# VHH binders against IgGFc-binding protein (FCGBP): the designs that were tried, part 1

All scores and structures are predictions.

Target 1, 184 residues: IgGFc-binding protein (FCGBP), of Homo sapiens (Human) (q9y6r7r2070to2253)
Amino acid sequence: AECQAWGDPHYVTLDGHRFNFQGTCEYLLSAPCHGPPLGAENFTVTVANEHRGSQAVSYTRSVTLQIYNHSLTLSARWPRKLQVDGVFVTLPFQLDSLLHAHLSGADVVVTTTSGLSLAFDGDSFVRLRVPAAYAGSLCGLCGNYNQDPADDLKAVGGKPAGWQVGGAQGCGECVSKPCPSPCT
Positions, changes and structure headers below are counted from each chain's first letter, unless a header gives other numbers; antibody chains aren't numbered by Kabat.
ipSAE, averaged over its two directions, is called F for ESMFold2-Fast, E for ESMFold2 and O for OpenDDE. V2 adds 0.75 times the mean of E and O to 0.25 times the DockQ between the complexes of E and O.
[cut] marks letters that were taken out.
Atom coordinates printed by the task and the answers are left out, and those that the model quotes come from them; centres of patches stay.

## First folded at step 1 (VHH)

Design a1 (framework vhh_8h63_2)
Fold by ESMFold2-Fast, scan of step 1:
Structure a1 (fold): chain B 184 residues (1-184), chain A 119 residues (1-119)
Amino acid sequence: as target 1 above (184 residues)
Amino acid sequence: ELQLVESGGGLVQAGGSLTVSCAASGFTFSSYAMGWSRQAPGKERELVAGITSGGSTYYADTVKGRFTISRDNAKNTLYLQMNSLKPEDTAMYYCAAEYDSYWGEYDYWGQGTQVTVSG
């Protein structure tokens, strides 16, 4: 199943629900709620958004994957580049046998041994592919992956602002709002 | 140009009812998700209700069971019916719109209409 974010940005959840979201802070895109399923990796994917000219819409500034006690960041400021723990690496990149990152056209694609895949074109298109083993265990803007698109609004607490992480400090024009912990 | 104009605010006694309306122009209203947010003096702006283009609704816990959001696509108008009003409901109420689907992070906002609840 694939979750997408593109443009200004438009979202399609893992269950196929479509929505727009124009927040300018950092948001939880996907993470296991009460820990990962047995045998699956624990991970967190966040997206940071910004304005680009127009104040009416936001765009993806960066996408961060936290996995295997490492932080992998893809940024629109540095297209076709990958930062691992804040340091730029040469592509293709390997983290033992656990994770591989490479260029595919405009995209930087990160793939794990569990089948988790994150791609970003360095401009506006984010794609997250999640293995079936995670079905029903996920929270965030990509939804709960319970095979029912009608439940995605309920799964994210009824509002995407509720998935804000990192507080309001450093956000664009972010208004103070409740920021629940992922899955609590 | 997309425009949202709120109306229907005013002074009402605690326990009373009031309906605020939002007239939309300059866009295909039926394709947009709509919402109502409010801001009281000295407090943060709060999303109180939202409605998708398909009619699904959201309500904040502070207003569940008392407020009803609805839309009339033929009239390009959004409504918020407020029942059992409390002094704590006193705020400026803002109409908002976002394209395609509802998530409460709206692209466009009106200028607001003041609701004051006396008790």
Scores: ipSAE 0.000, ipTM 0.126, lowest interface PAE 15.1, mean pLDDT 72

Design a10 (framework vhh_8h63_2)
Fold by ESMFold2-Fast, scan of step 1:
Structure a10 (fold): chain B 184 residues (1-184), chain A 122 residues (1-122)
Amino acid sequence: as target 1 above (184 residues)
Amino acid sequence: ELQLVESGGGLVQAGGSLTVSCAASGFIFSDYYMGWSRQAPGKERELVAGITSGGRTYYADTVKGRFTISRDNAKNTLYLQMNSLKPEDTAMYYCAAKPYGSSWYRDEYDYWGQGTQVTVSG
């Protein structure tokens, strides 16, 4: 299934639920709530939002994928580039036989051998594809992936701000204290 | 105060050409995504063309190959060159602006001008 975030930003969860949210902190986009299913990869995808001009709306500044004990960052501040553990790499990029990253039009696309895929256009459009093995096990803005869009966001009372995991962009709350774990 | 002022609209015969312009003031023009949307009576507004701060362009299928969007950051001006005009291009044309990072290829702009009328007879 696919989860999307675009624009100022608009979200479509893995179960097809649509919503808008204007927060400027770092938010959990998707991660297994209680660890991954046996045989599946453990991962965390976060998005950091910021204001660009108007303070009435927020935009995706960067998206970070944590997988295989590595951190991969895509940012609107360096379109068509990828950082791995804080270091820019040349595209196309291969991490052993586990992960491949390449350019596709405007997008930088990161794909794992298990079928997990993350794409960012360097501007505002994030796409996350998650294999069916994760159905029912996920938390975050992309929802729980249980084939029922009405259940998305339930773990935080239906509030997207409940998925805040960092104080990025000077939000204050998480930078001064440990960020909440919504997957408890 | 951000201001967008369109000009250049008018009456033109089918098959003709017309250029509309948008003069921008009150913001750092080169940092904004710019676009042209149009709306005819009884129809939804649609984005026909968009251009990023760096000059990358988008065109709706209805105008691709006929319209050209361009910008002059030194003059704070946005242009739409319209060729091979059709009666169905008749609409009010609006200049639109959005800060960097938004979906410049969708009709999701934040600031709009008052519009300039383009009427194509035929």
Scores: ipSAE 0.000, ipTM 0.120, lowest interface PAE 16.4, mean pLDDT 73

Design a11 (framework vhh_8h63_2)
Fold by ESMFold2-Fast, scan of step 1:
Structure a11 (fold): chain B 184 residues (1-184), chain A 119 residues (1-119)
Amino acid sequence: as target 1 above (184 residues)
Amino acid sequence: ELQLVESGGGLVQAGGSLTVSCAASGRTFSSYAMGWSRQAPGKERELVAGIDWGGSTYYADTVKGRFTISRDNAKNTLYLQMNSLKPEDTAMYYCAAGLEYHTSWYDYWGQGTQVTVSG
């Protein structure tokens, strides 16, 4: 199943629900609630958003995957590059045969041996693919992956800003404007 | 600081139509996702329709195909056009505003307007 965040940004959950959210802080995109399913690897994906000229809409600034005790960051500020634990790496990149990262067109694609895949075009399009083993175990903006479209409003666990992480320091801004209400 | 005031409720016969409105004041309306919720006597509140600042809409299965949500950013007004009304649509209708969409969590709420459908 695939979750998408694109444009200014539009979200499509793992269960296929569509919604828009104009927050400018860091948000949990997807992670196992209450720990991963038996035999599945633990992970956390977060997105950091910002304004770009207009306070009416936000854009993806960066996306971070935390897995295998490592942090992998993709950012609009360094398109076609990947940071692993804060250090830029040469693509294609391999981590202990557990994780591979490579360029695919404009996208940097990170794939794990468990079948988890994260892609970012360095501008606005984030794609997260999650193996079926995680069905029903997930939280975040991408929904709970329970295969029930009628449950998506419930699956978000209230309003999308409730998935904010990193406090006010995680809030982005356009060139000269501060983070709006969700950050305070 | 943002205030929401509903109007347009009333008594209508089953099969009829009614439009309720919500006027926003105090802040820029176009920055908000808007919604309509309803609560009938002895029942839980239900989110029936939502619309974001881009115009994308959501409808509960109970009203889909009969109700239409729309917004007029120049007038700072939200509308709910209700067609083919049924007695079970009788409820207090509440307007809500927030920076988010498709949730029952909104930052601002109106006082409600009563809609009664007789049959």
Scores: ipSAE 0.000, ipTM 0.134, lowest interface PAE 15.3, mean pLDDT 72

Design a12 (framework vhh_8h63_2)
Fold by ESMFold2-Fast, scan of step 1:
Structure a12 (fold): chain B 184 residues (1-184), chain A 120 residues (1-120)
Amino acid sequence: as target 1 above (184 residues)
Amino acid sequence: ELQLVESGGGLVQAGGSLTVSCAASGFTFRDYAMGWSRQAPGKERELVAGISTGGSTYYADTVKGRFTISRDNAKNTLYLQMNSLKPEDTAMYYCARVHEYFGSGSYDYWGQGTQVTVSG
């Protein structure tokens, strides 16, 4: 199943539920809630959002995949580039025959041998594909993957904002630049 | 075939109100962010209001507090309610669809617009 985030951003969960969310912090996009299913990889995908001109809508600033004890980051600031553990790598990239990253048009695509896939176009379109083995075990903005779209937003308080990760320093445009006065 | 048709413009006195509408067809309206822009003779086109698929709104400082953007997904229609109109609001008004890959200023325009003239 595929989860999408695009534009300002619009979300489509793994169960096909559609919604908008204009948060500007870092949010859990997808991860196993209580550990991965037997035989499946453990992973965490987070998305960080920002304002671009308008304070009413947000856009994807970066998406980070934590897997195999490594951190892989894709950013709108550095289109067509991949950071692994904080350093830029040359594409195509291989990690211990478990994970491959390559360019596909505008997208940087990260795939695992188990079928987990993350793509980002460096601007606004994020796609996460998750193998069926994870059905019913996931949390985050992409939903729980239980074939019931209504359950996908069952976060703290029933709102997408309940999936915020990190502290207030992960919110707004101010995290990328010091703000001596309140940001508007 | 994708189509956006603006209507509801006209002549109105300063301080008055007017609602313009945009009828959308040829695409799944509920899945796209929408906006209103305007252009006066000899001036560049400016975005005055926007609305996301979930109902979050944006307003340019020139119209904030006076204009209200809304959408009716059942009727595939976008609205702009304009209150406390001023002569400087005189312009051709266009509705636009935000492209799926949204970037700064990336709006699609397909209609001839609807003229709003404010006398005063």
Scores: ipSAE 0.000, ipTM 0.106, lowest interface PAE 18.0, mean pLDDT 71

Design a13 (framework vhh_8h63_2)
Fold by ESMFold2-Fast, scan of step 1:
Structure a13 (fold): chain B 184 residues (1-184), chain A 119 residues (1-119)
Amino acid sequence: as target 1 above (184 residues)
Amino acid sequence: ELQLVESGGGLVQAGGSLTVSCAASGFTVSSNYMGWSRQAPGKERELVAGITSDSSTYYADTVKGRFTISRDNAKNTLYLQMNSLKPEDTAMYYCAAQYLDWGTEYPYWGQGTQVTVSG
């Protein structure tokens, strides 16, 4: 199943629930909330959003995947590049045959041996593919993956704000391009 | 645990002013993007005003120059000051935190507060 966030951002959860959310902080996009299924990898995907020109709507600033004790970051501020643990790597990139990352058109695509896949076009389109083995075990903006879209987004009563991580320091308030300093 | 309670609506004459309030519980107003949306009968819900954690503001063109969004961090309350009200401003007004287009699936803003402008 695929979870999407695009443009201004439209979200489609793993269960097909559609919604819009205009937060400017960092949010949990997907992670196992009670541990991963047997044999499946533990992971966390977060998305950081910002304003671009208009304060009415937000856009994806960056997406971060934490897996295999490493942090992989894709950002609109460095399109077509990947940071691993804060250091830019040469694409295609491979980590001990556990994951690899490569360019596909505008996208940087990260794939793992567990079948997890994350793609970001460096502008606004995030796609997360999660194997069926994770069904029912996930939390975050991408939903719980239980085949019932009506109960997605269960954090604090189903509110997207409940998935905020990183406190106020994770919030981006850039109102125009370029943003010379970190937007907080 | 998260709750938003709107109040302050009522009947007001065209050209008048009214302030609606939103009391937040279970989270901090000053740390979140907050907004006011409205819905008139038979129309879609529209975002009319927003405020960010750094107090930057947004206003829809229909209300720009007439409405002012603000917050009181000590009271954990969001406000919308509405001036020069028009009959077209008649709607149910909903308080929101970090959302757009939730429909009826997640009654996040509570029941809202009704504003009626006579002309």
Scores: ipSAE 0.000, ipTM 0.119, lowest interface PAE 15.8, mean pLDDT 69

Design a2 (framework vhh_8h63_2)
Fold by ESMFold2-Fast, scan of step 1:
Structure a2 (fold): chain B 184 residues (1-184), chain A 120 residues (1-120)
Amino acid sequence: as target 1 above (184 residues)
Amino acid sequence: ELQLVESGGGLVQAGGSLTVSCAASGRTFSDYAMGWSRQAPGKERELVAGISSGGDTYYADTVKGRFTISRDNAKNTLYLQMNSLKPEDTAMYYCARDLWFGELSYFDYWGQGTQVTVSG
């Protein structure tokens, strides 16, 4: 199933729920909230948003995948490049036999041998594909992956700002109040 | 500051058409997702339609196929084209900024509304 974030930004969860969210903090996009399913990799994907010209809407500044004790970052500040643990790598890139990253048009695409895939166009379009093995185990803006779009965002009372995991500013547009922790 | 002013309402016969407009002034209209809601006398306000800054749209099931939402960012104007109007479409129509695509509780209402009355 694929989760998408694009533009100012629009989100489509793994269950197909559509929503907009104008937050400028760092947010949990997807992660297993009670540990990964047996035999599946543990991972965390976060998105950091920013204002671009307008203070009314946000855009994706960067996407970070934490997996295999490594941090992989894609950013609008360095289109068509990938940082691994803060260091730029040459594409195509291999991390052992577990993870491959390559260019596909405008996108930098990161894939794992288990079928997890993250793509970012260096401007605004994020795509996350998660294997069916994770169904029902996920938290974050991409939803819980339980085949029911009405359940998406339930863990944060229906408020996307509840998925804030970083950033000193505020949650959402024009608000500086603390946000709930992910999965609580 | 963002201010929204609705216009274009009126009396129309069942089966007829109307276009209502929402003119924006102040802060940058083109950066906002926008939507329409309506409220009939004695009823709760209900979602009608929305459009993102990039042009993606959604519609309530009650109006899908009959209403079309559009925007003109150069004119700072939001439109709702209403076709095949029914008496149950009679309501005050409001435009607002849509902070959560498809969720009425995240509409920031700033206009006074425009009345649409459909007679049988």
Scores: ipSAE 0.000, ipTM 0.129, lowest interface PAE 15.6, mean pLDDT 73

Design a3 (framework vhh_8h63_2)
Fold by ESMFold2-Fast, scan of step 1:
Structure a3 (fold): chain B 184 residues (1-184), chain A 120 residues (1-120)
Amino acid sequence: as target 1 above (184 residues)
Amino acid sequence: ELQLVESGGGLVQAGGSLTVSCAASGFTFDDYAMGWSRQAPGKERELVAGIYSGGSTYYADTVKGRFTISRDNAKNTLYLQMNSLKPEDTAMYYCARESGYDFPYYFDYWGQGTQVTVSG
């Protein structure tokens, strides 16, 4: 199943639910709520948003994948490049035969041998593909992946802002719009 | 307590103008996108306009160019300025607060409505 964030940004959850959210902080895009299912990798994907031109809408600034004790960051600040643990790597990149990263057109695509995939075009379009093994175990803006879009509305009090992570550093650079929740 | 109270409805002649307003209380108004929907007798409820917390707006094709949605965050008030009114605009107009998902298509709080009648 695929979760998408695009434009200003529009979101499509793993269960196909559509919504818009104009937060400017860092948010949990997807992660297992209480640890991964038996035999599946643990991971966390976060997305950091910012203002770009209009104060009324936000855009994806960066997306970070934490997996295999490593942090991989894709950003609009460095299109077509990948940071691993804060250091730029040469693409294509391979981590212990578990994870590969490569360029595909404008996208930097990160894939794992289990089928988890994250792509970012360096501008506005994020795509996350999650294997069926995670069905029913996930939390975040991408939803719980239980094949029922209505369940996504009940998570974290029904508010996308409830998935905020990080502090003030996770908020967009434009300080004219406050974070949806306190950045502490 | 959460409240949305509409006012400003009434009878107006075709081609005329009318402003309806919505006073919000019991929540942090600035944090929420807000909208106006309408329902005419025997018809489905139609979303006519929405405004994000930051001020960007949405309009249904049926009202685009004639209606203007605005908000005053200092007064916790939402407005809908309706120009070039047509008999087809006759409806009960409802103020709504977004649910945080699928805006402008899903709302979690609604006002009691204010009636707008346009005669020809």
Scores: ipSAE 0.000, ipTM 0.137, lowest interface PAE 15.0, mean pLDDT 73

Design a4 (framework vhh_8h63_2)
Fold by ESMFold2-Fast, scan of step 1:
Structure a4 (fold): chain B 184 residues (1-184), chain A 119 residues (1-119)
Amino acid sequence: as target 1 above (184 residues)
Amino acid sequence: ELQLVESGGGLVQAGGSLTVSCAASGSIFSIYAMGWSRQAPGKERELVAGITSGGSTYYADTVKGRFTISRDNAKNTLYLQMNSLKPEDTAMYYCAAYTEVYGDTYDYWGQGTQVTVSG
């Protein structure tokens, strides 16, 4: 299954749920929230958003994949380049035969031997593909991958978290505090 | 559930340095924005430093240039390096994990570690 973020940004979760979110801080895109399934690799994907001329909408500034004790960052500030642990690497790149990164048109594509894949076009389009082994174990803006798109934005305790997505109710900057409910 | 345990507090002379640490267990550390807050007697708890899951940092004006927050996701540990300490930095220092994960609506807090700066 594939999760997408593009444009101002529009999101499609791993279960196919569609929504918009206009925050400008760093957000969890996907990670196993209670630990990875047995035999599956642990990972974290985060996205950082910015304004690009319009203060009404945000765009993806960078996407970071944390996996195998390494941090891989793709950014609109360095299109077609990849940083590994803060250092630029030449593409194509291989990490311990577990992970490969290469250019595909405008995209930088990172793939793991287990089938996890992250792509970024250096401008606005992020694609995350997650193996079926992670079904039901994920948290983040890409959803929980339980094959029920209506459940993806449900808060712990049964309260929907969707109040913070789309429209005028952006949570603002989320450096060190949970988003208020309601958002003022 | 995520659990946080602070350590490294103690008594230090004005102008000295101290590093406090926060060890996380029970959940995936790397997905959380983390912070250090402090509370002195009779005052409200204040955020002094924060770091996002991707490593972007924030500092309160009172500590900017003196304190450095960092994280080691491989060791599930958050650090606060405190330099040029002043008596007014005396407080209980608390580690917190802030939920940027949709569907989770509460912070995780440690029990705190006391830092005392003598003049």
Scores: ipSAE 0.000, ipTM 0.118, lowest interface PAE 13.7, mean pLDDT 69

Design a5 (framework vhh_8h63_2)
Fold by ESMFold2-Fast, scan of step 1:
Parts: C-alpha cells; structure tokens; sequence
Structure a5 (fold): chain B 184 residues (1-184), chain A 120 residues (1-120)
C-alpha cells in the first residue's frame, strides 16, 4: 500500500483516506507503534513542513527515513540529492545490499530488500510504500494500515491531549503547538 | 545503553535563576524530540518544555517567559534555563526522550531526575 503527501499538502493514507493538513513543524509520517512484526524492518519516517512565501499553507521541506541505525534525508532544498547521516552521498547508493537509493526522473527513490520504499520529487510529492506485513502495526499521518477504509485517523491523533511523560496519548511533534490541527 | 543523566539542580531563593542539564548517550540525540517534565510531591507530572529536531520549542503556561529550553547536538546535551523562580517551581525535574517508534504519542526513557527547591 502507498501513502502520499503532495502539494499544500494533501494526504492519502495507506488505507486510502484523504485529508489536508497545514502544519509547519516536524510530524511522524509513519512508524511501527510498538515495534515491527517479526521479520519486518523497524523504521521511522518523518516530514518537516514550511511556509513558502504564503503563511496560509505549508509545503514539505524534507522527509527523513530512520532505518538500520542510519538517517536518510531528502529535501526540497537539494532536489535529486540524498543525505545519509548528514553527509551527501553519490547516487546510486547502496547500504550493504539492504537498502538502495537511485534517481528516477525528478524523484530520489530509497528502497529496501523487504519492499519498503520512499520517494520524494524534491518539491512537494512524497510517496511511502509499506509491505502488507505491517498491516495494523503502524502509527502516524499515513494511518494505522488496518485495511479498514472507514478509519478516519482518530486512533492516531484524535485529541489535543498535549505531550505526556509516560502517557500513551499526545500530539507532540510540533513543540510550539500540541496538535491544534488535525487533532482539534 | 540508553542513558539520560540530569544535573544542575539545587536550592535557590525565589526570584533566582538556575540551569539544569541532561547528558544523553546511547542513541542519535539529534534525531529525537526532547523535553523536560517536573513532578512535585502530591502533584501530577507536568511537561514544562519541549524542543524538536528543528529547534521549535514548547512551554507550559506556568513557565512561559521564564524558562528557556535549548539543545546542543554536538555535545548530546539538553538544557533548561530557569529564571524568576517561584516556590511553586519546586519539583524533581526529569529529562525525557520521545519513544523510538513515534515522536507523537509519548515521552519515554526518563533519567533519575534532578531536584530543584525554591525557598521563599
């Protein structure tokens, strides 16, 4: 299944739910909530948003994939380039045959041998593909991947509970605003 | 392996200032949101300040304008500068890191805490 974020930005979850969100901070796009299913890779994908000229809407500034104890960052500030642990790498790039990154038109595409893939066009379009093995185990803006099309993301961030230490609920990625939208 | 070590607490008179620090190790500090929570005897735990990976900050209404959170990614250290301290700021202060699989739901991986006592 594929999760998309595009434009100013529009989101399509792994279950096909559509919504808009104009946050300007860093947000969890997708990650296993309590660790991955057995045999599946653990990962975290975050998106950082910004204003571009207009303060009325936000756009994707960068997307970061944390996997295999490495951080891979794609940014609108450097289209067609990839940073691994803060250092630019030559494309195509390989990490011990576990992960491969290459150019595909305008996109930088990162793929793993397990079938996880992340693509960014360097401007506004993020695509995350997640193997079916993760069904029901994910959290974030891309949804829980429970294969229920009636899911409206309320299970992921339905209340502005704020940050909690030791608590199970909160919308605390934007530290200057505890999820005023879409959590309210 | 994962470790958060708070320091810098102590006794301060009302109106004074104090800086507490948190030394982090065992993880890539720069990729996690970090925060400071406090708990006074008989009261619920309160998140007082947070700082994201991009440097964006959050403050509870009880400390806005008086406390400043900052991070030094090169030193793997989190700071909380506390000014104009009040007796009600007396609490054990805890450094917290976001859970590994989510920067949205909770703060976890607490250290031992550092005691701040404000006398009146």
Amino acid sequence: as target 1 above (184 residues)
Amino acid sequence: ELQLVESGGGLVQAGGSLTVSCAASGFTFSTYDMGWSRQAPGKERELVAGIGTAGDTYYADTVKGRFTISRDNAKNTLYLQMNSLKPEDTAMYYCAREGYSSSWYEFDYWGQGTQVTVSG
Scores: ipSAE 0.000, ipTM 0.101, lowest interface PAE 17.2, mean pLDDT 71

Design a6 (framework vhh_8h63_2)
Fold by ESMFold2-Fast, scan of step 1:
Structure a6 (fold): chain B 184 residues (1-184), chain A 119 residues (1-119)
Amino acid sequence: as target 1 above (184 residues)
Amino acid sequence: ELQLVESGGGLVQAGGSLTVSCAASGFTLDYYAMGWSRQAPGKERELVAGISSGGYTYYADTVKGRFTISRDNAKNTLYLQMNSLKPEDTAMYYCAKGWDYSTGEFDYWGQGTQVTVSG
């Protein structure tokens, strides 16, 4: 199943629910709520949003995938490039024989051997594909993947999916990035 | 500038009906979760009804079956149709915008419109 975020930004969850969200902090896009299904990879995907000229709408600044104890970042600040653990790598790239990253048109595409994939066009369009093994186990803006759209928009810890994981408002859900004061 | 302006409140007899409306400007309703909350003197504020950007609805048990939340995209207006009104429905009614239609956690609120049910 595929989750999408595009434009200013519009979201389509793994269960097909459509909504818009104009927050400008770092948000949980997708992660297993209570750990991954047996035999499946653990991961976290976050999106960081910003204003561009207009204060009325936000745009995707960067997308970060945390998997295999590594952090992979795609950003509008460096289109067609990938940072792994804060260091730019040459594409195509392979990590620990389990993950491959390559260019596909405008997109940088990251894929795992289990079928998880993340793509970002360096401007506004994010696509996350999640294997069927994760059905019913996910939280975040991409929804819980249980084929019931009414359950979508829940995040880890019972917070709404749109609740921030970074920044001043989202300090209680900071998982890997420092929050601005007063959260730090 | 973002604005939510409620209207349609007033005095109504028990058993009657009333529709309150919320006109939005500076953003489009379809993009957000929207809701109606109410607060009576000396009571906690409660979420009465919510609607997601996708059209999924929530109703508090106190109003389920009597109230209906809806929106008109062409008019950028949110509505709450209230039927079979009871004196216990007397409260200030607030329109709100947020990210979750069912929790009552909204980030922007209107000024409110008073509904008084006599009987």
Scores: ipSAE 0.000, ipTM 0.135, lowest interface PAE 14.1, mean pLDDT 70

Design a7 (framework vhh_8h63_2)
Fold by ESMFold2-Fast, scan of step 1:
Structure a7 (fold): chain B 184 residues (1-184), chain A 117 residues (1-117)
Amino acid sequence: as target 1 above (184 residues)
Amino acid sequence: ELQLVESGGGLVQAGGSLTVSCAASGFTFSNYWMGWSRQAPGKERELVAGIYTGGSTYYADTVKGRFTISRDNAKNTLYLQMNSLKPEDTAMYYCATDYYEPTYDYWGQGTQVTVSG
């Protein structure tokens, strides 16, 4: 199953629920809620959002995958580049035959041998593909992956801002008018 | 230099309570998200609780209602109060922070919690 975040941004959860969320902080996109299923990898994906001209909507600034005790970051500030633990790497990139990253058109695509995949176009489109083994075990903006799209908003607490991570450091600025998701 | 030092683990009977602590140094503690992860033998690490700078909290379903995360910004200390402990809570508990940009989880040495029953 695939979770998408695109444009200003529109979200499609792993169960196919569609919603819009204009938060400007950093948010948990997906991670296992109480550990990964037996034999599956543990991971955390976060997205950091910002305003671009209009204060009515937000856009993806960066997306970070934490896996295998490493942090992999893709950013609109560095299209077509990948940072691993804060250091730019040469693409294609391989980590001990467990994970590889490569360019596909405008996208940087990170894949694992178990089938986890993350892609970002360096502008606005994030795609996260999660293997079926994770069904029912996930939390975050991408939903709980329990095959019922009707409960995805409830799974994220009905309040996407509730998945904020990174404290105030991850928040974009609200100027002159209240933001949909102001930082504390 | 960022340092996280976990303490307070030990042996406890099922149904009992225990508080683990994390002493943080080398960064402005009050400006960062803090959390607790755990790892049992043969299993992957899981995030069990998190607390944001504004005080909002996250709990994994496995511990929700039993564990309480809190922070003392004046002492640069993170706490996890664990109630109604179960044998399946047996794990090494690690303190986490997002100090580095991008978000980077730094885990200390951990503190062992063993629940007998």
Scores: ipSAE 0.000, ipTM 0.110, lowest interface PAE 17.1, mean pLDDT 73

